# Designs tried in a protein design chat: VH-VL binders against GCN5-related N-acetyltransferase 10, chloroplastic (GNAT10). Part 30

Target 1, 215 residues: GCN5-related N-acetyltransferase 10, chloroplastic (GNAT10), of Arabidopsis thaliana (Mouse-ear cress) (q9c7g6)
Amino acid sequence: CASTESLTSLTQNNAAEIELKYLVSQHGWDVRRLNRDDEDEIRRVSLVQAEAFHIPLALFDDFFFMFFQAEVLSALLYKLKNSPPDRYACLVAEQTSETETLSSSSVVGVVDVTAQTESSVLRYFPGVEEYLYVSGLAVSKSQRRKKMASTLLKACDVLCYLWGFKLLALRAYEDDAAARNLYSNAGYSVVETDPLWTSTWIGRKRRVLMSKRFS
Key: E = the ipSAE of ESMFold2; O = the ipSAE of OpenDDE; V2 = 0.75 times the mean of E and O plus 0.25 times the DockQ between their complexes.

## First folded at step 22 (VH-VL; framework fv_trastuzumab)

Design b1 (from j3 with light chain S91Y; at its last look DockQ between E and O 0.62; V2 from the best seeds 0.70)
Fold by OpenDDE, look of step 22:
Structure b1 (fold): chain C 215 residues (1-215), chain A 119 residues (1-119), chain B 107 residues (1-107)
Amino acid sequence: as target 1 above (215 residues)
Amino acid sequence: EVQLVESGGGLVQPGGSLRLSCAASGFTFSDYYIHWVRQAPGKGLEWVAYIDPDSGYTYYADSVKGRFTISADTSKNTAYLQMNSLRAEDTAVYYCAREWDLPEAFDIWGQGTLVTVSS
Amino acid sequence: DIQMTQSPSSLSASVGDRVTITCRASQSISTWLAWYQQKPGKAPKLLIYAASSLQSGVPSRFSGSRSGTDFTLTISSLQPEDFATYYCQQYWDTPYTFGQGTKVEIK
């Protein structure tokens, strides 16, 4: 019997989330959930993610980028449509309006948070049944500002707490030292590194599983 | 060698003004946030303000807001703390410290400079 | 503002002793906590960041742990050079706030 107290606390936390316009507001950045009803915002988010994760190809790069963006958009729309609101969130960072920053362009940062139950991850965490997976952390190239990424990660922490999860997990590329350092500084620890033989597969970069446990 | 060096401390009367400097060397100044932290004699640490030298973004503790101004000159790798309307409670050793853009604590500190506000 | 309640304010210990200092945040700050060591007349030195990560060059006898809003700094075997004042700091949100400090004195 999960004590009625735990259910009330979860419902209270969900209610609190609904009331919160921003999950985090710090350092000139506001982080909120993506507006599911704003198609333009969804497209902007998909573009930011596509730009961040696109691998430039020498030939027909524009064409490939367009297709990649379309795939990212399609995946985002699918998640937004088919995931319960307490199981998936796309978080967006925007510039705080009060911040007299000279640059008129709204810097957009994005991160996805998805509830998962993958046994390959959970095997490292006895007693944990589910975790929040952090993915797709992207910052617009045109407006890379300091502390946006950390603010997004803080928002993931807040969401983890609000949804009652005890574990955050993510994967970083092994060759991306900057990302690994960011996550380490955010309190993530290395759990597992992909086997060396996985790197022999053409096009697959080796990833490192990192996690943050909330006691 | 990575270092921060504070200067500009001294004796000032209540209501007076003082400007502190924090000179940075051995690292890319614009990649870090610069903080001021003060410590009253025999007391604990109190955060005062920070600046992003790259963007010019600043934040202040309520205790100093409206009286203190933090600034930076990237060409000189130097941060400043202009202190106006000084009060006796502002008496402290003032430290500057750096914070990496990645969420790190203050890994490098200056030696501090003493500010004494006394009639 | 986030309050950091540090305890004890002071303790006496001998060389070789295990020392534990605690800091409690007034709200959740996740892992966004640091520990500093300060010796008399010197600037603070970073020991631990992200609640449990050891700063480069810091001896392994220092360790940090977290349980909810409770944070602990542990010195496994106190050395003569470890007699100092220790501070916790949250950097979850501005204003950044420090604990009151813990003075570790020689017994």
Scores: ipSAE 0.840, ipTM 0.916, lowest interface PAE 0.6, mean pLDDT 90
Fold by ESMFold2, look of step 22:
Structure b1 (fold): chain C 215 residues (1-215), chain A 119 residues (1-119), chain B 107 residues (1-107)
Amino acid sequence: as target 1 above (215 residues)
Amino acid sequence: EVQLVESGGGLVQPGGSLRLSCAASGFTFSDYYIHWVRQAPGKGLEWVAYIDPDSGYTYYADSVKGRFTISADTSKNTAYLQMNSLRAEDTAVYYCAREWDLPEAFDIWGQGTLVTVSS
Amino acid sequence: DIQMTQSPSSLSASVGDRVTITCRASQSISTWLAWYQQKPGKAPKLLIYAASSLQSGVPSRFSGSRSGTDFTLTISSLQPEDFATYYCQQYWDTPYTFGQGTKVEIK
């Protein structure tokens, strides 16, 4: 019969097929894939995302936030329903069950990882056919500076390895020095900045493309 | 201005105890992880333990687990390493160092305090 | 635990020489690696983090690179103040571990 190590290896090698396996466990954080069958978890994740990216308004802010959260939730549900398991993951960070200092919900950080083939990225990487795109990194404000960002970004590295990709890519706004520094400190390098006219002509903020290469 | 200062080192016999202190100044103590790293005479660096002073989360190297206890007093901006059941192989200079979430490297170190465990 | 194997354990060099120190991880650690310099009787000093990022205040003659699980610290033109012991350290996973060190001595 098959050995325990053999079955464990098959499970580990096919991590994209299994849900709830921890990709990274350190510093009191466990990082795993969002459980797509847990409706309450999906809503908690959408709240974390909405809180991280909501721009508060002085008037009617609670109404606008609820509307924004509903849009975030709908987008998350769509991606979970329509993406193959080895081409998309919503990674969630939760406290290890042994900690008593956390008063928030168990899901306190998220990041999205999506397999992409966009020419806007691939043109800078000869010989690369696909990459993993990191987006939506959000950490609850109560959990900032608790190694959650580093743990989530390490989990992205693990998925890159497990899914057989050689490139991680992301974009940060040029004027967001904190985000650019965070990703640089995690080993991402700037590849290209959006053309200067993009900020003026089409009303978009300029972004920088950043990448981390595995070889 | 940003500074870590260790104290409490000395000579002890095997099986004895010491408590080391790491006093921090010039930065917000609760924002950083505090680590202990040791170096035996003429040898390399060995990581020992860390604490998050804000949450109280700790992690220990296997070589010291069960014998050493790291703690922090945020009101005094000080971390402590309680060292029990000391062995000759614990003889080292003990450094404290700080770490931010990213990069997780140790950007500020104290000057170290010598612990000698000898019969 | 992740073992970091550093080579050489020591080397002798002259001012102006190009010096290369290597560090090999026992498993993949991506880019989560730092390099430190330590002079006798002093605390270690951070040189490189994230495998190749230069710490503020460190001269540009220091550089770091990665190829798979092999990491390299290079000093392009050795200066008198660079005679020291150098350590790599992984921070991919706890426990964080150091290489055994490379002593750079005056030839």
Scores: ipSAE 0.608, ipTM 0.823, lowest interface PAE 2.0, mean pLDDT 83
ESMFold2 (binder alone), look of step 22: mean pLDDT 93; pTM 0.949

Design b2 (from j3 with light chain S28T; at its last look DockQ between E and O 0.71; V2 from the best seeds 0.76)
Fold by OpenDDE, look of step 22:
Structure b2 (fold): chain C 215 residues (1-215), chain A 119 residues (1-119), chain B 107 residues (1-107)
Amino acid sequence: as target 1 above (215 residues)
Amino acid sequence: EVQLVESGGGLVQPGGSLRLSCAASGFTFSDYYIHWVRQAPGKGLEWVAYIDPDSGYTYYADSVKGRFTISADTSKNTAYLQMNSLRAEDTAVYYCAREWDLPEAFDIWGQGTLVTVSS
Amino acid sequence: DIQMTQSPSSLSASVGDRVTITCRASQTISTWLAWYQQKPGKAPKLLIYAASSLQSGVPSRFSGSRSGTDFTLTISSLQPEDFATYYCQQSWDTPYTFGQGTKVEIK
């Protein structure tokens, strides 16, 4: 008998999320869920992510970038269309309107949050059936400001709490010390590093699994 | 050496004004948030305000809002706390501290400067 | 504002003792908590950040843990230099708030 109390708390938390315009509003940044009905915003988000994760190629870089952006956009649209609202969110950070330097209401930061049940992750966490996966943390190059990453990561924590998850997980590249430190400073701990043999595959960088557990 | 040095403390009458300074050295001033934290005699720590010296963004505790102004001069690597309309309850040692983007903790503190508001 | 309830307000211990200080947040703050040590007439010193990460240069006898909204600072074996006042601080939301402090005194 799952106590009626736990269902009421979940429904209350979902109701609370619907009422919240912003998941986090701090340090001059507002973080909210992506508007699924705003195609222009979706395109802007895809661009921010594409710019952050694009690997420049010497030849035809513009063409490859366009293709990559299209793939990112397609993936984003797919997730938005096929994922339940309580199982996926794209979070966007924007500058708070009270700050005089209203540069254009442009999405400055982005992060994806996806509910997952991958056994390869869950094996490290006995008693946990599902986790919230954080991915695609990106900040616009033109608008890199302090506290953007922390605010986005806080928003992930808020969402984790609201959705009733007990575990946040993410993967960072092993050679990206800055990212690993960022997540560590946000309370994530290293769980596992990809085996060395996985790096022998041309083009696959080793990743580190990091997690934040909520009791 | 990384350090913060507060100055400007002293005795002031109620309703008076005082300006505190926090001089930073040994690090890139614009990369950090600068905070003021105060401690009344024999009491705990109270957060007062912070500034991002790069953007100029500021935030204040309700207890000082409208009376205190935090500012920074990046050319001098110095943060300031202008305190107006001082009250007896503002009597404290005032510390400045730096905060990196992440973690949101104060890793470097000044030695503090004493502000006494007394008639 | 988020309230941080720290306990105990004071404790007496001997060198070599295990000391535990607790801080409870009035709401969820995830891992956005720091611990500080303050000696008389000195500025606070950062010990722990992100609830459980040890600051560089801090002895390994210090550790932080989290259980929901409850946070714990542990000194595994108290040393003479550890007699001080300890504070927790949340950075989950503005304004930042501190616990009331715990004074660790020599028995």
Scores: ipSAE 0.873, ipTM 0.935, lowest interface PAE 0.6, mean pLDDT 90
Fold by ESMFold2, look of step 22:
Structure b2 (fold): chain C 215 residues (1-215), chain A 119 residues (1-119), chain B 107 residues (1-107)
Amino acid sequence: as target 1 above (215 residues)
Amino acid sequence: EVQLVESGGGLVQPGGSLRLSCAASGFTFSDYYIHWVRQAPGKGLEWVAYIDPDSGYTYYADSVKGRFTISADTSKNTAYLQMNSLRAEDTAVYYCAREWDLPEAFDIWGQGTLVTVSS
Amino acid sequence: DIQMTQSPSSLSASVGDRVTITCRASQTISTWLAWYQQKPGKAPKLLIYAASSLQSGVPSRFSGSRSGTDFTLTISSLQPEDFATYYCQQSWDTPYTFGQGTKVEIK
């Protein structure tokens, strides 16, 4: 059977022949794929995600944060190593370099996009065989927040188009009105909510499945 | 109570200059992008420029780049459009409008100020 | 730049009619489209954002939809206050661009 190297690797090696690096560049934000060959960038991204999703504890918090960050880093490395380049991307938002010196703090937002075929989603979309799942939208503690989320979500739309998918899907917690409004304002619609009895009674928060169609 | 009020429009000769103001009230000025959108008599809407008052980031339509400068004074809650080297084609009603982070639409507009460029 | 083409340029309709206005983008813009209403001598007013979401305070007879790069504004039962010019606007990419407008007139 024929074997070929990753198109992502070829694109990086021939950057002068393919000028476009950024999926979206707007409003002083640049969104690109995480460079899987840059170990420092991978660690910076894992820190942004860990800080966004860490549940602080009153005791031993520094220890548990380091453990949580290590788990986030391990999951990211696994996906980067084991996913084809057109079925997974970690997208990174940074301030436009022409207006600022790049540093380890230049990465201010991230989002994961993964091709999936789970029946828990596909049951609502007859004729759709796979979709792109958006997860892990996180921003650093940067003071500037305007247009970062919209630019990241536009980049998800770009990947959906480029990879030939017809459906984007994500989940947000039902009680997180800010997240639900964010995605609704970006064109996502509610599809289904987790059953009340399973989430409420067992202490798990209910989630809302939201989708955006491209046909 | 949320308002944008434009001022500074008038009659000006080709090659002249004019400065428009957009005074904001009823909302936190630095949280929004401020845009200028113009409409020539009997014509449609044309986007001109915007500024993020917090960071100072600006972007211009190609038709005005190099001739127009947008700025903001957050202490006065006011944005400005400095228009230089004016041409007859710049004749329009100039609206200022604010833009939410998402969904990237203009939810509040001023009443507009007329700029007429003629000999 | 992304061109937005509206159709028709104008139409005449009676109170109670169903009115449909279309806007075609020159490339994919996903759902990043807004609709505005403008009456003579007034500033535009936002009706629809994100292709299909209704702005607060806008009557439910207005709706928006998308098929590929074709976007539709529908007024289910035209009212006297709905006679105006309507514009679409894309925010997918800068510079933001507007359609040329559709004038809805009373028959």
Scores: ipSAE 0.720, ipTM 0.871, lowest interface PAE 1.2, mean pLDDT 84
ESMFold2 (binder alone), look of step 22: mean pLDDT 92; pTM 0.946
ESMFold2, look of step 23: ipSAE 0.672; ipTM 0.840
ESMFold2 (binder alone), look of step 23: mean pLDDT 92; pTM 0.946
OpenDDE, look of step 23: ipSAE 0.872; ipTM 0.934

Design b3 (from j3 with light chain A34N; at its last read DockQ between E and O 0.64; V2 from the best seeds 0.79)
Fold by OpenDDE, fold request of step 24:
Structure b3 (fold): chain C 215 residues (1-215), chain A 119 residues (1-119), chain B 107 residues (1-107)
Amino acid sequence: as target 1 above (215 residues)
Amino acid sequence: EVQLVESGGGLVQPGGSLRLSCAASGFTFSDYYIHWVRQAPGKGLEWVAYIDPDSGYTYYADSVKGRFTISADTSKNTAYLQMNSLRAEDTAVYYCAREWDLPEAFDIWGQGTLVTVSS
Amino acid sequence: DIQMTQSPSSLSASVGDRVTITCRASQSISTWLNWYQQKPGKAPKLLIYAASSLQSGVPSRFSGSRSGTDFTLTISSLQPEDFATYYCQQSWDTPYTFGQGTKVEIK
């Protein structure tokens, strides 16, 4: 029972103490910030994200996957190193352990939250100066997924509140109806769809900007 | 047709026990959470408990914790609510409802079964 | 536990009227709020999920909105079949909690 006390206590504690506390604990899942000092956890997170966003290729897929994973890891490390703690968080979901034994909690789900000030997004929200960008929502293929996405997205909401942001935004691929529906079901609204011409030039898939406002 | 059907309600004395059943049909039972929600006569809705039939994970309202046990049999597509140490305040229509991962809402409800605890 | 304060407890309206029901959460619940309709002797029916999303098969005259911890269910033009009791429900945290309900009666 993540008591109402846990949310209120999180507002007063130093950014460092917040990193070790669960933002959300529900339905058998605990969501917390990635431990920046745990290299193994960082690698696990990068793997989960790489697996989720990897496009399988017929030839040498393993090789390409390894490179992609390395890129994801590098990007993650860069963000962890160069972003202030109140401007970036990688959130990880793990199964609630019944036994106090710190069994090596396997990361089951991941989502990134980044503070942004992109004018292309902010133009739709007068009076908002910055927003939290949600990206990289991924769930391990080998683990049970029930309520994982909702719990992770709730954790994003919590973080938004704790950091004092008024807007969450994300982009989903237009052709990914499942993702769009997932976010819609979590209370995100469609703001804008990329113009048609953006898909033709560089083979980029069109994305849909979705948002959740807290003001 | 997607359906939930409650059964097992009836009259019971204070301190007695009753077992409710919620039979699911028309959908993959293990993909959903099953909830019990009750409504006392002339009152509002009160959440009671839920189960993930797949993992067996359960959660209870404080009002029923230690007295009620929710369970599920995936082979029968049926959820159960074992109610022990029943009290007069447990008198209600008991509904079962399903919840998907997202949205976190009860989209399908049974018609309910009446439990009356009376001396 | 999160308390959901629903208002009014009852209202009288005529067919064609605009009806507004409000629900306030005791804490931030983001958009994790649902609205249900219950007719006498029937189970509740989902109307709105995620604060503002219309459930499939629900008439477009129903809408949900959010402002902070305040949530509103609106019926733009009340129909005869809309006379019922309405409940808000938070799904932000367990235990799930409902508002007290609003009975919409015919004037």
Scores: ipSAE 0.902, ipTM 0.957, lowest interface PAE 0.5, mean pLDDT 91
Fold by ESMFold2, fold request of step 24:
Structure b3 (fold): chain C 215 residues (1-215), chain A 119 residues (1-119), chain B 107 residues (1-107)
Amino acid sequence: as target 1 above (215 residues)
Amino acid sequence: EVQLVESGGGLVQPGGSLRLSCAASGFTFSDYYIHWVRQAPGKGLEWVAYIDPDSGYTYYADSVKGRFTISADTSKNTAYLQMNSLRAEDTAVYYCAREWDLPEAFDIWGQGTLVTVSS
Amino acid sequence: DIQMTQSPSSLSASVGDRVTITCRASQSISTWLNWYQQKPGKAPKLLIYAASSLQSGVPSRFSGSRSGTDFTLTISSLQPEDFATYYCQQSWDTPYTFGQGTKVEIK
């Protein structure tokens, strides 16, 4: 806020300031890239993602959750290690330290952004060579929820501008009206729904492709 | 059904104080940010401040920071704007508005309360 | 602060006319722009959110579009109840800011 030491520490941070630069800072939330040198943060992110997307089982659920979390963690580590810095980001949301501080965890929301060239998307956008794909939007169940989705999605928009992409894309399940409305309210439009026949077999749900243009 | 009702406006001398109230009904008060937006006579809309009633987080326009304080009482479903050190340029109709979280739009407005700051 | 510049400041039109109001942001704001209608002596009313989505209960003659930092509100066939002042508002960054307004009058 006001302290000279606070201003000095902002300019003299140890670590790569480019990797820790806040993309969005609003409403008491800061969104930045995951710190790949902080193994505890990486595990917290994998937990937030695993909790959001795991399907509970009637028996032995704790065991299957541990396996699922390990798979999520492994995928995250692979992307962090093997992706160029302008083609992948794991974005994390945390409370602004100047206004709010969490005592047990700083990361409360996550989203992945990946540059892709899949023909299943590009077929709908003649002249577009590649796009940014938004996936894994998740919020910790034990944390405050308001403005977190909007702040994370604004950070995706910021990356689209910074990396020079003209298209953001994502998929949501057709039967998840809350997710579809959330993305529509953030300016995403429906492009295509998976064919109806893909919903006739156990274990497969129809998805909706949604996009946001920047040019 | 969903309503916001402002009260507490009136005539105040420069340097005086006034407290506005925004009573909410028909929705879960703690689920929404509550804003104050003002409109000087014959002029456009100016955003003033907001509060998250759940967490108590607040944010203020530079023109009012340090003079105005927004607060909320969730047990009464009411937000307040305490206005201190009032100036002539604070003369306006003050609206309270509910913010629809994502797309961050003001989907519900009260009818407004007039604050006049004059000698 | 993000400045929102509306054009024109006022216009005069007849019932049935197509009316276009523009709003330019001083920087990129993606799709985070809302449109409001305000009649004299009344509170503003949300018309369009996220640049192009119609609010529930708003007639389909209203539409919004975006090109870069230029945003457009269109009324395809002006009705008597549409004579009002229209405001754009960005929700990209705090503080939220409004355009100065466009007054639409009956000719």
Scores: ipSAE 0.797, ipTM 0.912, lowest interface PAE 0.8, mean pLDDT 85
ESMFold2, look of step 22: ipSAE 0.756; ipTM 0.887
ESMFold2 (binder alone), look of step 22: mean pLDDT 93; pTM 0.946
OpenDDE, look of step 22: ipSAE 0.890; ipTM 0.947
ESMFold2, look of step 23: ipSAE 0.741; ipTM 0.881
ESMFold2 (binder alone), look of step 23: mean pLDDT 92; pTM 0.944
OpenDDE, look of step 23: ipSAE 0.886; ipTM 0.945
ESMFold2, fold request of step 24: ipSAE 0.779, 0.797; ipTM 0.901, 0.908
ESMFold2 (binder alone), fold request of step 24: mean pLDDT 93, 92, 92; pTM 0.945, 0.944, 0.943
OpenDDE, fold request of step 24: ipSAE 0.895, 0.899; ipTM 0.953, 0.954
ESMFold2, last read: ipSAE 0.770, 0.768, 0.795; ipTM 0.897, 0.898, 0.911
ESMFold2 (binder alone), last read: mean pLDDT 92, 93, 93; pTM 0.942, 0.945, 0.945
OpenDDE, last read: ipSAE 0.892, 0.897, 0.897; ipTM 0.947, 0.951, 0.954

